# VH-VL binders against Probable Brix domain-containing ribosomal biogenesis protein: the designs that were tried, part 1

No score or structure here was measured in a lab: all are predicted.

Target 1, 224 residues: Probable Brix domain-containing ribosomal biogenesis protein, of Pyrococcus abyssi (q9v200)
Amino acid sequence: MMLITTSHRPTRRTRSFGHDLERVFPNSLYMTRGKKTIQELLMEAYDRGYERLLIINVWKGNPLKMTFIKVHPDDWGYLGYLYLHGVKLQREMGFRGLNPIREDMPLVVTTAKRVGLDHLAFAQVFSELTTGKFVPRGDKSLLSIADKYNTDVLAVIERHPRGIVVNFYRLDVTKERAVGPLINVKIWIMEDGRRWDYKEAFGIKVKPRRKEGEAEEGARKDSH
Structure headers, positions and changes below count from the first letter of each chain, unless a header shows other numbers; antibody chains are not in Kabat numbers.
ipSAE, averaged over its two directions, is called F for ESMFold2-Fast, E for ESMFold2 and O for OpenDDE. V2 adds 0.75 times the mean of E and O to 0.25 times the DockQ between the complexes of E and O.
[cut] marks letters that were taken out.
Atom coordinates printed by the task and the answers are left out, and those that the model quotes come from them; centres of patches stay.

## First folded at step 1 (VH-VL)

Design a04
Fold by ESMFold2, look of step 5:
Structure a04 (fold): chain C 224 residues (1-224), chain A 120 residues (1-120), chain B 111 residues (1-111)
Amino acid sequence: as target 1 above (224 residues)
Amino acid sequence: QVELVQSGAEVKKPGESLKISCKGSGYSFTDYWIGWVRQAPGKGLEWMGIIYPGDSDTRYSPSFQGQVTISADKSISTAYLQWSSLKASDTAMYYCARLSGELLDAFDIWGQGTLVTVSS
Amino acid sequence: DIALTQPASVSGSPGQSITISCTGTSSDVGGYDYVSWYQQHPGKAPKLMIYEVSNRPSGVSNRFSGSKSGNTASLTISGLQAEDEADYYCSSYTSSSTYVVFGGGTKLTVL
């Protein structure tokens, strides 16, 4: 599916998140960023036969950001971005030492039962970003969906009070609960103009962004 | 038998209040969004807003924000559409409809409609 | 918050196939697979005919089919029958300032 890496100088938590994604995106590889440029990463991804390049980084302030790039030698491009409230790692969900998925199987993207229209829209967006297969949930169980589409791995889009959650299941590991990682999305943006922002969706009035170069009176932090 | 049954036709004067109802039966009422759709005489369908009765999450079309109140009483499986002050231009057929969990992009069950006539 | 574009009317003879178009933008029909179609006979409530672009609910004839290309969704009725005479509306999820958008409606006349 994808080559997964980080921004330069990642934190330990960011590297752990990248490895967790390697364990739930079929036929994917986590690679240390080092000093590689985007162009070098695209060449590596193309040479290895990946359709996507995923870069994990911190965006202005401290939430994680995920950048998805289409891999092609002369028609590559940015597809979209997820800005995160945060993540919960597999080890924090009680799972250690899971193996990457070696079999040729799809990632199925579905939803929890009884979700909103924003969650359904994001399920389709997430399937496009990851080359996963979007399957509407309805009243179906995850096991019945997995059986129909011949997969052990599902990304399940769930409700959250201040965002949209992606939770991963590995049915070859357990049928009883998600293994993670859990991704809490606050904003998603597609290069084709589709987007979602939790503050707009929940009617939260946002504070105006400070202009670059303006300092908050008495503040000890950098200007914007 | 899954069904949405709406309250009967109403004849009102401008400035009066009105609350019409939509009762769901034959399914788990709190597990599905309920929407309200307006059809003015000789006109097409207009979405007004939706509510999730399980937690009262309510979303309005911008054209109807502040013009109506959508609510639900989950203990009696009933959704409501309410005006505080009717206008003659509110004369229309009003439908309630269920968003299916399996058909989350569509209204799969419709009420029979409530005709509201507002005239002096 | 502009309605999806449908032809105002369409007609066909019994036994023929007809197609009704529904054109939106990349923020609705083009961007998402959440397009539905409704049939409304005079004096009756709308009935869901197609959801998620191409799926039929239980009890809807396989003479009704749906598809999408780019920003345009299509409802096709094959083997046209007199009882198909009705108004038809498309609907889509939208990421713009509204949540749901309906088309303006198409009156189908069976000749």
Scores: ipSAE 0.007, ipTM 0.518, lowest interface PAE 11.7, mean pLDDT 85
Fold by OpenDDE, look of step 5:
Structure a04 (fold): chain C 224 residues (1-224), chain A 120 residues (1-120), chain B 111 residues (1-111)
Amino acid sequence: as target 1 above (224 residues)
Amino acid sequence: QVELVQSGAEVKKPGESLKISCKGSGYSFTDYWIGWVRQAPGKGLEWMGIIYPGDSDTRYSPSFQGQVTISADKSISTAYLQWSSLKASDTAMYYCARLSGELLDAFDIWGQGTLVTVSS
Amino acid sequence: DIALTQPASVSGSPGQSITISCTGTSSDVGGYDYVSWYQQHPGKAPKLMIYEVSNRPSGVSNRFSGSKSGNTASLTISGLQAEDEADYYCSSYTSSSTYVVFGGGTKLTVL
């Protein structure tokens, strides 16, 4: 599915987050970034048969940005970005040592019940970014959806007073609750011009946290 | 010191209007959401709604939507809760609180409460 | 609609550890909840004790801890002291709710 890595010099928490994602994206791999360039990563991703390259960007020790890149020799390019309020790691949610999914199954992307249009829009975007399958939730249970699509893993878009939350279910691990990681998204931007900002959509106003560097890291094309 | 100070106790009759206040100090009043929480006598806490004093964006609990009005005057760092027509069932302690937390899910600073008694 | 259920009362002796549960009801299979805990002494305003399931604000005793398993959050008070006698409320924001909801509260008695 996707090759997952980080920016240079990731913190332990960021690495953990990468591993968590490896555990919820089917047939995905976390790779240590090292000194590899984006080009090298893309080549490696391609050689290994991945369709996406995910780069987790770190700011002040925390994951703040997720960059999705399409892996194709003739059509590689940035797909989109998620700017994060923060994440909750699987370990923080009470789950440790989950095994990656190596079976062929789709990542089903759905929503919580009774979500707004923005949530639906994001669910679609998230499915595009991850090569997941968007499934409208309706009144269906997560279990029923999972059964229908023969998957053990679901990404569920949830409401939040601040941003949008992506949570992950591993039904092969537990049917009782989400395993995470929980990703709180404040902004998403697609290369095609689609975007969403929680400030605009939710009208949430907060004091700029001086200490927690706003991920204003512009998309520096690490062209190197 | 960060604090919220509420107006004094109120004794009212059914049908009367009321506006109670909550004044913030020790912090930038416009940068934090202020919420109101109701507690009926001997009962639990009820989330009523929140307001951002910076632009007066207001959100109500469905249970309190249309029942009360939350407002703020940022020039004097004060939030308000008001009723157009009180009911006996409005008898309760009312707390204002500052909404905080990384995800704005917790009230970290509370006022001392305003007791509102509505009786015939 | 999300409801949080707490025991009406719990009791413990000084020095003991007690746990207060907060169980959410959701139509969804086990959503992640943002849970806070508040302490309220008689005639006083609530005080935030725990936020985001397990985080303590500054000034809150390390005797207070929070956890979550499944749809149940728990507040644990270790080394119980007389001053801990109070009402405790959980609150939660869930994926199925638009607003924060409070539990019914738990009266803690220190024997």
Scores: ipSAE 0.016, ipTM 0.588, lowest interface PAE 7.6, mean pLDDT 88

## First folded at step 5 (VH-VL; from s36 with heavy chain L103V L104Y)

Design x1
Fold by ESMFold2, look of step 7:
Structure x1 (fold): chain C 224 residues (1-224), chain A 120 residues (1-120), chain B 111 residues (1-111)
Amino acid sequence: as target 1 above (224 residues)
Amino acid sequence: QVELVQSGAEVKKPGESLKISCKGSGYSFTDYWIGWVRQAPGKGLEWMGIIYPGDSDTRYSPSFQGQVTISADKSISTAYLQWSSLKASDTAMYYCARHSGEVYPAFDIWGQGTLVTVSS
Amino acid sequence: DIALTQPASVSGSPGQSITISCTGTSSDVGGYDYVSWYQQHPGKAPKLMIYEVSNRPSGVSNRFSGSKSGNTASLTISGLQAEDEADYYCSSYTSSSTYVVFGGGTKLTVL
């Protein structure tokens, strides 16, 4: 499904998050970034047959951003971005040592029951970003959806007071609760112009800037 | 039968407050969203905002953010639309409508409307 | 504010088919399948006719159908009858700051 990596110089928490994603995205691989460029990663993803490249960026020790890239030899490009409030790792949810999924099954993307339009919209967006299969929830149980689509893994879009949550189920591990990771999204943006921002959704006012035209001091070039 | 019954017509002056109601019956009130839609005289439909009474998750159109308050009292299956200070431009028909969010992601049941007239 | 574009009016004779268009952007009609259509007779509340682009709720005649191509959704009414004369509104989820948006409305006249 996807090749998963990080920005350069990741933290252990970010690497753990990448490995957790490897265990819930079927037929996916976490790869250490090292000195590899994005172009080198795209070439390797294509050679291995992955349709997506996922890059996890770090800020102040936490995974902050997920960048999804379409893998294609002549038509690659950025698809979209998730900006995160935070994550909860599988081990923080009580699960350790889960094996990656190597069987031919889809990731199903659905929602919790009784969610809003923005949750439905994000479920569709997340399925596009991940090449998952979007299945609207309705009154169906997760077990009935999993059975119909012959999968053990579901990403479930859930309600949160200041965001949208993605939570993962591995029904081959347990049918009783999510295994994680849990992803709390504050902003998502698609390159085609679709977007969602928690501040707009919840009416949070952004303060205007007080000065303009001042030259930036101490600016440093980022290198990767 | 599933119904939304709204409070009666109101005639007000600018600066007055107002709270209109929308009572749901025949379904699980806390399991569905309630939206408010304005229709100014001779104009089309305009979405104002929506609430999920089960946990009070409330969203507003940017045009109405800070201009109205949407609330619900789940103990009496009632949603409210409230102004602290009415303006003449608030003269309109106001509908409440049920929205499932996921089963029928549309406004499937509508109240009869509440006409609000604001004039000097 | 953001509104979906509908023709101001359409007309047709009894028994004919007509189509009402609803044009948005890739951030609403084009990006999602959460398009719905409402019929409103004078002095009455709107009535849901189509949801999720093409689904009819129970009790809506199969003369009403919906479709979408690109950024344009369409409501088609076959076998026009006098009672179909009304205003019709489309609606969509948006990725913009509005959450739900309605079209400007189309007055259908049955000749």
Scores: ipSAE 0.526, ipTM 0.802, lowest interface PAE 2.9, mean pLDDT 89
Fold by OpenDDE, look of step 7:
Structure x1 (fold): chain C 224 residues (1-224), chain A 120 residues (1-120), chain B 111 residues (1-111)
Amino acid sequence: as target 1 above (224 residues)
Amino acid sequence: QVELVQSGAEVKKPGESLKISCKGSGYSFTDYWIGWVRQAPGKGLEWMGIIYPGDSDTRYSPSFQGQVTISADKSISTAYLQWSSLKASDTAMYYCARHSGEVYPAFDIWGQGTLVTVSS
Amino acid sequence: DIALTQPASVSGSPGQSITISCTGTSSDVGGYDYVSWYQQHPGKAPKLMIYEVSNRPSGVSNRFSGSKSGNTASLTISGLQAEDEADYYCSSYTSSSTYVVFGGGTKLTVL
């Protein structure tokens, strides 16, 4: 499914996140980035039969961005980006040492019940990015969906006070709750022009950063 | 152990400013929303707002928007609730609580509460 | 704005089952699926008992269960014990306003 790697010099947390993703994307592999170029990564991904290259970009020690690249000898290209508020690792959710899925099964991408249009849109986008199968949730249980598509792995798009959340279920591990990782997405951008921003969606007015310099000029005027 | 520890009880007069604190420990402080909940004497729980310490994204209840300021210092794993000018009606127990860290805004960890008394 | 209505009080005898209702008045279909229940003993902080309508956190007794029908969520306490005497609050998340609301609370008395 996907070759997963990071930017150069990833933190421990970022590496852990990469491994967590390896555990929830069927037939996927986390690979240490080392000094490999994107071109080298693409070649390796192709040689290994992966359809996607996922690069986790690190900023200030945390996963910041997920970059999805299509792996094709004649048509490789960037597909899209997820900008993250943050992640919750599987270990932080109480799950450690899960085995990757090596059986042939699809990643089913669905939504929580009663989500908005933005969530549906993102679920479709996420399925495109991951080569997953988008399945409308409707009134069906996750178990029912999983059974229908013969999968143990579900990516569930859920509402969150801050952005959109992707959570992962491993039904072969537990049917009671998600195993993670939990990915909190604030912005997604597709190469075809589709995009979503949580600030726009939520009507959050970005207070202009008061330039630190304007506060000093106001204090000087009152001293005259 | 995951815990939230709040600052001690406060006795104030109307018009005074106040800032109370909530310190998190035992978990990644930057990855969970922290909320503040007011409980007036003999009354129910009132959701005031939440903050994501990672980037200080803050959301307020409409009832508390502009009435209080919620902030956080992630360097010391501490969230704050502050008033610029207290009123007698601000007399209450104030709880900080951690979001479950999952999608749903359930508060799974609570501080012990800070009693704020505002009287002339 | 969503409002959650709870009965002011409920009572039961030890060993009985009681139910506390939480009724939402909002037309926001999505937000009311995120119902949580909290237990609060006098002078103590609230404790999460149920989240997402029917899920129990670790360490919460299986005597506590949650359900939802229509616009009404319910907390059921089976095998009522003296220690269950407390105030109970429901809460819900509204996606439209992106905030949490609490019910008015229910005082449970164990007779």
Scores: ipSAE 0.019, ipTM 0.559, lowest interface PAE 6.7, mean pLDDT 88

## First folded at step 7 (VH-VL)

Design y1 (from x1 with light chain S26R D33N)
Fold by ESMFold2, look of step 9:
Structure y1 (fold): chain C 224 residues (1-224), chain A 120 residues (1-120), chain B 111 residues (1-111)
Amino acid sequence: as target 1 above (224 residues)
Amino acid sequence: QVELVQSGAEVKKPGESLKISCKGSGYSFTDYWIGWVRQAPGKGLEWMGIIYPGDSDTRYSPSFQGQVTISADKSISTAYLQWSSLKASDTAMYYCARHSGEVYPAFDIWGQGTLVTVSS
Amino acid sequence: DIALTQPASVSGSPGQSITISCTGTRSDVGGYNYVSWYQQHPGKAPKLMIYEVSNRPSGVSNRFSGSKSGNTASLTISGLQAEDEADYYCSSYTSSSTYVVFGGGTKLTVL
């Protein structure tokens, strides 16, 4: 499915998140970044038959960022980005030692029941980013969807007061609750112009950008 | 049987406050979104905002952000649209409409409308 | 954040077929399948005619059909009748700063 790696010099939490994703994206591999360039990573992903390259970053003053890249010998390119409020790791949800999925099964992307239009839209977008299969929820149970599409793994898009949540189920592990990781998305951007921003969705005003060369608030006052 | 019933027409002066209502019946009120749509005299439909009464998740059109308040009281199956200070330009027909969200994502049930007239 | 573009008016004779266009962008009509169409007679509330681009709700005549290609959705009314004279609005989810956007509306005149 995908080759998963990080920016250079990842934090321990970023590496843990990458390994958690390896355990819920079927036929995917977490690879240590080391000194590899993007071009080297693309070549490795192509040679191994992956359709996507996923890079997990920490950006200054904010939680994780996820960058999705289309793998193709002549037509590779950036597809989109998720900026996160945060994540909840599998171990923080009570699950440790899960094995990667090596069986030939799809990732199904669906929603919780009673979601809004932006959750439906993101489920479609997330399936495009991951090569997952988007399946609208309706009144269907997760078990019935999993059975129909011959999979044990579902990404479920859920409501959250300040974002959009992705929560992963491994039905081979338990049918009672998600195993994680849980991903709380604050912004998503597709290279084709589609986007979502929690501040716009919840009506939070964006401060006007300061002109280049202006002092940041507090930059002149951090001496005390 | 599924219906939205709106409060009656209002005649107000500029600067006055107003709260109009939209009562849902015949369905599970907290399981559906309620949107508000403005139509100025002789003009088209303008989406103002939407609320999910189950958890009060509320979204506003940028044009109406900060201009109105959308709320709901789920104990009486009623959504509200509220102004703190009306302007003459607020003269319009105001519709509430139910939005299914996920099943068939459209405004499938509409209230009869509330005419708001703001004049001296 | 911006209205979907519809022609201001269209006209047709009884029995004719007509099409009303609704043009947006990749952020709305082009990127998703959440286009809906509404009919509004003078003095009445809008009525849902088409949802999810091409689906008719129960009670809507099969003379009404919907489609899209690229960033343009279309409402087609076949076998035009006098009662079809009304205003028609398209609507879509948008991934910009607003949740729902309407088109500017199209007045259909039956000659």
Scores: ipSAE 0.454, ipTM 0.777, lowest interface PAE 3.2, mean pLDDT 88
Fold by OpenDDE, look of step 7:
Structure y1 (fold): chain C 224 residues (1-224), chain A 120 residues (1-120), chain B 111 residues (1-111)
Amino acid sequence: as target 1 above (224 residues)
Amino acid sequence: QVELVQSGAEVKKPGESLKISCKGSGYSFTDYWIGWVRQAPGKGLEWMGIIYPGDSDTRYSPSFQGQVTISADKSISTAYLQWSSLKASDTAMYYCARHSGEVYPAFDIWGQGTLVTVSS
Amino acid sequence: DIALTQPASVSGSPGQSITISCTGTRSDVGGYNYVSWYQQHPGKAPKLMIYEVSNRPSGVSNRFSGSKSGNTASLTISGLQAEDEADYYCSSYTSSSTYVVFGGGTKLTVL
């Protein structure tokens, strides 16, 4: 499914987050970035049969951005970006040492019950980014959805006071609760022009940012 | 040790302004939401609102929207709750509480409370 | 008004198990897996006992457990002790709004 890596010099927390994602994306692999260029990563991803390259960008020791790249020899390109408020690791949710899923199954992307249009839109976007399958929640249980699509892994889009949350279920581990990681998304941007910003969505008047422009520039430099 | 320490009890008259404080220590103050909870005498807990000190993103309960102002000064790890004009009905215990995590709205750390009495 | 409904009071004898229910009055109230429980002794600040339906924070007795079925969350206290006498509040994140809501509280009396 995806080759997962980080920006250069990731923190322990970022590495942990990468491993957590490896555990919830079917047939995915976390790889230490080292000194590898994006081109080298793409080649490696292609050689290994992955369709996506995910790069976790680090800022001030925390995951800041998720960059999704399409892996294709003739048509590689950036697909989109998730800007994060933060993450909650599986270990912080009480789950340690989960095994990656190596069986061929789809990642089903759905929503919590009674979410807004923004959540539905994001669920679709997230499915595109991850090569997951979007499934409208309706009144169905997560178990019912999982059974229908023969999967043990669900990404569930949820409401949050400060953005949109992605939560992950591993039904082979527990049916009672999500295992994480929890990803709190504040902004997503697709290369096709689709975007969402939590401040705009919630009507938060952005005080003219003083020049804290440096943090966004740092994330941009690592993406090139 | 992670703790929230609130300002002392207040006795006010109707129409007066008031600002009470909640100081966090022992953790990264900017990384956690701080909420305010009202408890009128002999009554239950009422969620008023929350603030993220990192960027001052603030969310209010509909019942308290426009009635109070929640703010924070991250430089001194302090959150504030203020009234421009107090009412007798504002008489209550006010708690600040830390969001337990980045995502789920559970409050794991609580201040000791600030008693606000508004009487003529 | 968006509300969580709790029984006003429950009672039990030492050593017994009691359950406190928390039900969303509206279908969009109760948040999927965002239910928390708080214990409050007289004159004290609330204490988090359960978060995310069934998780216990460190330092909370294993006598406290949480569950959820449909729109109803439940706090169970096993092996009831005198010290458990307190008010208990459930809370949840509302799906229709980005707000937290508390239940009306339940007074637990240990007989």
Scores: ipSAE 0.008, ipTM 0.549, lowest interface PAE 9.4, mean pLDDT 87

